VHH binders against o26223. Designs and how they scored, part 52

Target 1, 191 residues: o26223
Amino acid sequence: MKLLWTSQHIKVTVHIDGKVSKMDVLEAIKTRRSIRKYQDREVPEELIDKILDAAMCGPSAVDERPWHFIVVRNREMLEKIPEVHPYGAMVKDAPVAIIVCCDSSLEKIPGFWVQDCSIASQNILLAAHSLGLGAVWTGVYPLEDRVEGIRRLFSIPEHVIPFSVIPLGYPAENPGTRDLFDPDRIHLEKW

## First folded at step 19 (VHH)

Design YC41
Fold by ESMFold2, fold request of step 20:
Structure YC41 (fold): chain B 191 residues (1-191), chain A 124 residues (1-124)
Amino acid sequence: as target 1 above (191 residues)
Amino acid sequence: QVQLQESGGGLVQPGGSLRLSCAASGFTFWEKWMSWVRQAPGEGREWVSGISYSGGWTDYADSVKGRFTIARDNVKNTLYLLMDSLKSDDTAVYYCAKHKYSAFPETFSEFDYWGQGTQVTVSS
């Protein structure tokens, strides 16, 4: 109901139908695996929007948020990524890929953009996993041949640095759980 | 350490065919884009053709489109140039060149290694 000026003393509590996440954050972190085989099934735009929202929630050096994202669904472009990225063969079979980039004009403190874009990239992987999707981070930066190949393929300007290519889709494989905890990597008080 | 060795050149009559080969070693061949470049006597270098690391993307200079075919064999670490319908204008030393980048070149500085070349002469 439209709220007009009234003399009534009421306080209406609105109920919003909330959907609770199916996956606890620790569960998502521990069960996420690199997925390189995808179903022949489109990923709805709404899921991509949720993933990119999550990517932008990451911390960044002095809140500089240097990231930009290219969403690639065009089949011809997806098929060309493996031609500039020798370890990106699975990209041609993905329904969509996200290219994580740094806009160096947004840096507030030089040199921390790699950490910033790494955080955004990992958030993409975790968010995709929580939504029932599989993804894998394929490295672009710091390999100059891949950086330039991706830059030219997508007409990315010189001040923008492609960092990673992340194909994603509904998974067509289950690599299983790994136990990677290693207490020898933990140092108390000093090295 | 990187070695590129061309072979298959020679004297051919106009309208004839040749197959050039380039044996590659000292780098991971299937991770790199490759090109053929030629240089006629008294002229600058001319990019002839390039090929992506898998062979899925190729391109050609206008002067050779429809007559030349670039190919690669990533098992044998060999780059090929199949030349058909040869013309006197195709007379040149042909070089195998390794790309710095996974892209078709904008300048010749984008090749980091070159072979010694193989002579192709179209004449009769």
Scores: ipSAE 0.273, ipTM 0.682, lowest interface PAE 4.8, mean pLDDT 90
Fold by OpenDDE, look of step 19:
Structure YC41 (fold): chain B 191 residues (1-191), chain A 124 residues (1-124)
Amino acid sequence: as target 1 above (191 residues)
Amino acid sequence: QVQLQESGGGLVQPGGSLRLSCAASGFTFWEKWMSWVRQAPGEGREWVSGISYSGGWTDYADSVKGRFTIARDNVKNTLYLLMDSLKSDDTAVYYCAKHKYSAFPETFSEFDYWGQGTQVTVSS
């Protein structure tokens, strides 16, 4: 795998099934799948940096950029996350997880932080996929039990809201592609 | 509607054993933390034991540690409390309680649903 990093663009050449491939943005979006099985292989810090860079490139309401990211590599902590997230079982098998959080003190317009953090989370997934990693979005907010569980586990201050937990790793599964296009969901000019 | 129904209480002699059950319905049981709380006559509520949704984490009050065991069957939607070496001071109404959070409770306000309770009496 060859990575080309520029100040303005990220070009990634990845080995997929033994082939070097470049993935454009449309390909990344269309071929991304939730990956819940990972290889016993460490994710280089360089890739995490690129993913986080991408995570911070999304738009936010009035450019409030309320997001914070906790990068978790500690094996003990990764193993604890499933105890406070009932759908986070795969996290214990991942070499790394990113917890996306909102600092409410950075919010300029109430409520838009959910959209902001969603965009950041999706960018994490797309970036990971484009780099040859697998990831899955495990929702935390708005479920109070998960929010508080993650908060206490990571000693997150009260003004910071855990939003999502995203385990990442080299994929150990290939769920295939999906065609999710539905013309019935498209309305022209009016409903 | 969320329902919690305790059973298994009764009269036992000191040193005896009981198994309490709590049948849960009206919510996805396996994805919630659960606890037992008891209240003796004329006393306040006392947290007894808690368990994570998977059962991987358990905790106990010091007063019951080593004697009681909390467990759950997520297929049967049932919470259990195994009580061994019962003492007279274990006499109380025992309540099953659903957690608001995926954490051990810091206050009783962190429970959003309670059962009706089952009476446990330890007497010679």
Scores: ipSAE 0.852, ipTM 0.930, lowest interface PAE 0.5, mean pLDDT 93
Fold by ESMFold2, fold request of step 20:
Structure YC41 (fold): chain B 191 residues (1-191), chain A 124 residues (1-124)
Amino acid sequence: as target 1 above (191 residues)
Amino acid sequence: QVQLQESGGGLVQPGGSLRLSCAASGFTFWEKWMSWVRQAPGEGREWVSGISYSGGWTDYADSVKGRFTIARDNVKNTLYLLMDSLKSDDTAVYYCAKHKYSAFPETFSEFDYWGQGTQVTVSS
C-alpha cells in the first residue's frame, strides 16, 4: 500500500491495515464481547475521535451531559492503572485506555450521572466494536478505594468522579458470540 | 476482625539491618495498599513507605529512601520492611497500616486499620 504524507497531514487518511466497516446496530449489540487481549498495534487518533463522538451522542438526564473523557496512551500511566485498579490488569497491555468521568458541576438532576456515564461507556464499547476494535469496561465507581486511586493517579479534581476505565485495541482473541436471550426475564403488563 | 501483627523489631547498632514483618488477616490482603508508619518518642507520626496491592508501585519518605525496602507476599498475606544502614534517627515504633484508598496517603486518616507496632532501637 502507498503512503501519502503532506504538510496537511489530517487531510490525508491512510488505512494501512484492515478496513473501517459499517455494522448493523443490532449486530453490533449482539456480537460485542469484552476483549482483554490486544495486538501490538497503535489505534489511530481518528478512531478514538469517532469513539468519543459516539460516546457523547448518548442520552442523559435532562440533557445534562456530565461526562468527561481522559485518553491515556502513555505507557508508564497505562502500567500504573492496574496498581490502583486491581481488576484492570489488562490495561497495561492495551495501546490506549479511555477513562469515563462525571463532572458533578454539570449535573442538573442529582444522582443520575451514574446512568449517564454508563450510557457513554456502553457507547464506547459499541463504537469500538463497530470499528474493528476490542474493548472492555472495567468498573471503578462505586468502589471508593479505586475511585480515589484513579483520581489521584490522573490528577482528577475532587468534583470529578472517575466512573470507568476502558482499555481498547485491535483484538488478539476471539471469545465467540453468546446466546443470552432468556424469555423468563420478560414480564408482560406486571412483574 | 482485621488483624495486623508486626514483628522483627529489636535493638541494633548504627549501620545495621533489620527486617520487619506484618501478618495480615480479616480482609482481602491482595486488594489493598499497605504502608509502614513510625513514631519516635515524643514525636508525631511519620509515614515511612507504601506499596500497591501487587507490589509494583512503591514509595518512600525522603528520610529512608535508598536504605529501606518495602515488599509484600500476597500468598502469605505478609508485609515487609527491609531496613539497611540504620541510623539513630530511625529509632521508633513501626506500625503496619492498611490503606483506605489505592493511593499513597495524604493524611493519616487515610489508614483505616493499624497494628500494635514493633519497637526498633538503633543504639551503640
Scores: ipSAE 0.348, ipTM 0.740, lowest interface PAE 3.5, mean pLDDT 90
Fold by ESMFold2, fold request of step 20:
Structure YC41 (fold): chain B 191 residues (1-191), chain A 124 residues (1-124)
Amino acid sequence: as target 1 above (191 residues)
Amino acid sequence: QVQLQESGGGLVQPGGSLRLSCAASGFTFWEKWMSWVRQAPGEGREWVSGISYSGGWTDYADSVKGRFTIARDNVKNTLYLLMDSLKSDDTAVYYCAKHKYSAFPETFSEFDYWGQGTQVTVSS
């Protein structure tokens, strides 16, 4: 979808695709799986914009919204991520990755940024899934070797903390759905 | 108990070649970046070369670029330095060093473990 603002100062809308894919939110949560194999197919910028919009809709401690996102499409950079992240081998095969970061200068409550960035990261996974993409959260923080490796690779300043690297693309695998409900994890009124 | 044991040093004539080895134990070798660092008798330490955990990313000091090759064997837990076209100012003790971070170092405090060193002497 493209919007053009002309000299006539009217909004020009383009046609929405003839089919809109919708997924119930509970279904999206239950069926999302970590996807580590991707088609050799570009992910349009529009889909990345929708995913990041969703990421920024997450709650944060006292509305501090400490997150920043680095969108990585450059092949050389994607191929270097596995060299600083020993469990990130699939990133080199992804058409795009999103690095979720905390800008510590935006913290209002020290230490809650981990929860904030975790929420944004999970929203990225769910939004990608709802758009027909596959993704996986690869952990960076709190592993200092990975944090420094990613920071230096992407020239991230010292006050900004890389939290996660999320490669994504159209899936080339289907791991299937799991039934993970465990009623022994539920405690009524007290432990 | 992290242990790094260098070997392969010796006396060699200018223009000659040597292969240094560093046997590693006490940590998951393939998950860590490694470097070679050298120290000539009257000099401070000099970073020589570094290598990512997979071996896919290497870098070299300008003084050795094009002449030295860093390599690793993650099955044998061994780091190598292949030294060609040796010159007299390559004479030094060569140390194997384990990185704290998955990055080329900015300071020597970024190495958490060091080997005992192996002497390389380039002389006619």
Scores: ipSAE 0.300, ipTM 0.708, lowest interface PAE 4.2, mean pLDDT 90
Fold by OpenDDE, fold request of step 20:
Structure YC41 (fold): chain B 191 residues (1-191), chain A 124 residues (1-124)
Amino acid sequence: as target 1 above (191 residues)
Amino acid sequence: QVQLQESGGGLVQPGGSLRLSCAASGFTFWEKWMSWVRQAPGEGREWVSGISYSGGWTDYADSVKGRFTIARDNVKNTLYLLMDSLKSDDTAVYYCAKHKYSAFPETFSEFDYWGQGTQVTVSS
């Protein structure tokens, strides 16, 4: 039985009225795209708080919660990030960026912090999208040039590891939705 | 394999000018910061100049500031050093160096690859 996944065009009805249209979790996941163009519009602090709240709701190994977040709104700093991140050009155009970091002193089991910070980063992206914002994950770890570049730029302590830089803003592009479902990647009981 | 090959060195009179080039291969050149480092006979290494991967940021040692200009062509995978108003104390072997980090170097250990160098001699 070929499950004909009918690409239901989820019309993201951006209700203009201040009512945060509640996007269901599956819709958020399926319709999220990387956004690299932003409107000349500030992001309210309330929305950033909600995004950060969501970022901290993900699971972590043995509940270690090793993540820290640097919220960057300073225009000068935002303009500097592209100089230390070769794929961070869009950051200079964003009204705000979140840098996700790991405090290694909080790590309980070695290596799982990468998963923890990944989950936090993804939650930032999903939350942003659900709130009508656009964002993109620019990878920092594990590339040493970017890790150290961000570290020095923000004077991050040695025991704290920059993981990702996520610019956010109201989207100025609509890249459309993609169907990424691949049934050939699904194996039942065995390979 | 990463390769850096310097060229453009030579003998010049004081007050003269030279243009050094460094041809890079074996890595994605535009993603990396680059520097020039020099070593005079009997002296230690001296950092001369550095440039960000985009060329947006440049920095210079005080000894060369206002006289030297670092540049890069990311399409040609080439680093340049324009040297004006050369002095006798600029005499050295000049090396092209690849950065480990997206930052100006604090130590020479922050370079992961070096060229063979090109000799610059400033003499009357």
Scores: ipSAE 0.881, ipTM 0.945, lowest interface PAE 0.5, mean pLDDT 93
Fold by OpenDDE, fold request of step 20:
Structure YC41 (fold): chain B 191 residues (1-191), chain A 124 residues (1-124)
Amino acid sequence: as target 1 above (191 residues)
Amino acid sequence: QVQLQESGGGLVQPGGSLRLSCAASGFTFWEKWMSWVRQAPGEGREWVSGISYSGGWTDYADSVKGRFTIARDNVKNTLYLLMDSLKSDDTAVYYCAKHKYSAFPETFSEFDYWGQGTQVTVSS
């Protein structure tokens, strides 16, 4: 019995009417795309709060929760980020960006902070998408040039490590959905 | 392997002009900040100028401000230093340097690669 995985193209019909249609978790995960073009529209603080709440709901090693978040709305600072992040050009076009950081003093087990901050970053992306926003993860750590560039730009203390920069806004592009499922990457019981 | 090769140095009279070039290879040039550093005879190293990877940000030492212009061509993987109104005190070996960080340098340890340098001599 060949299980015909019918790739149901979930057409996310973005109904234009003001009600942010709630999407389920799997839909959010499967339909999320990196968005690098944004409308000239402000993101309400309420949505940022919801996104940050979601960012803090991820698991962390021994519940260390080492993450901090810098919310950047200042236009001048947003325009400066591309000068210290070579792949951050879209940040200048976003109404807001979140910089995810790790406070190393909160780390309980060495090295897991990367996973913790990754989870937080991904939750930001998923939450943004579920709320009708577009976002993209621009990697900072572990590249030293970007880490130190962001550190100096935002006067981040030495014990705090910038991890990612995530611009957010109402999307001005629709890259569509893609199927990334690859059964060849699945191994049963043994490699 | 990262390589930086300076050229364009030479002998020039006071008030003259030179254009230095630095050919970069072995790394993604447009992703990195670059600087010029010089060393005069018997003197320590002096940072001269720096430029962001896009060229959007530039900075200069006070000693060369208004006279020198740093530029880059990311398609050609080349860094430039346009030097106008040259003075005897500008005599030095000029080095191209790759930044470790996306920031203007606070110390010379913030450069991870250096060229061999090109000699600039300003003399009547």
Scores: ipSAE 0.879, ipTM 0.944, lowest interface PAE 0.5, mean pLDDT 93

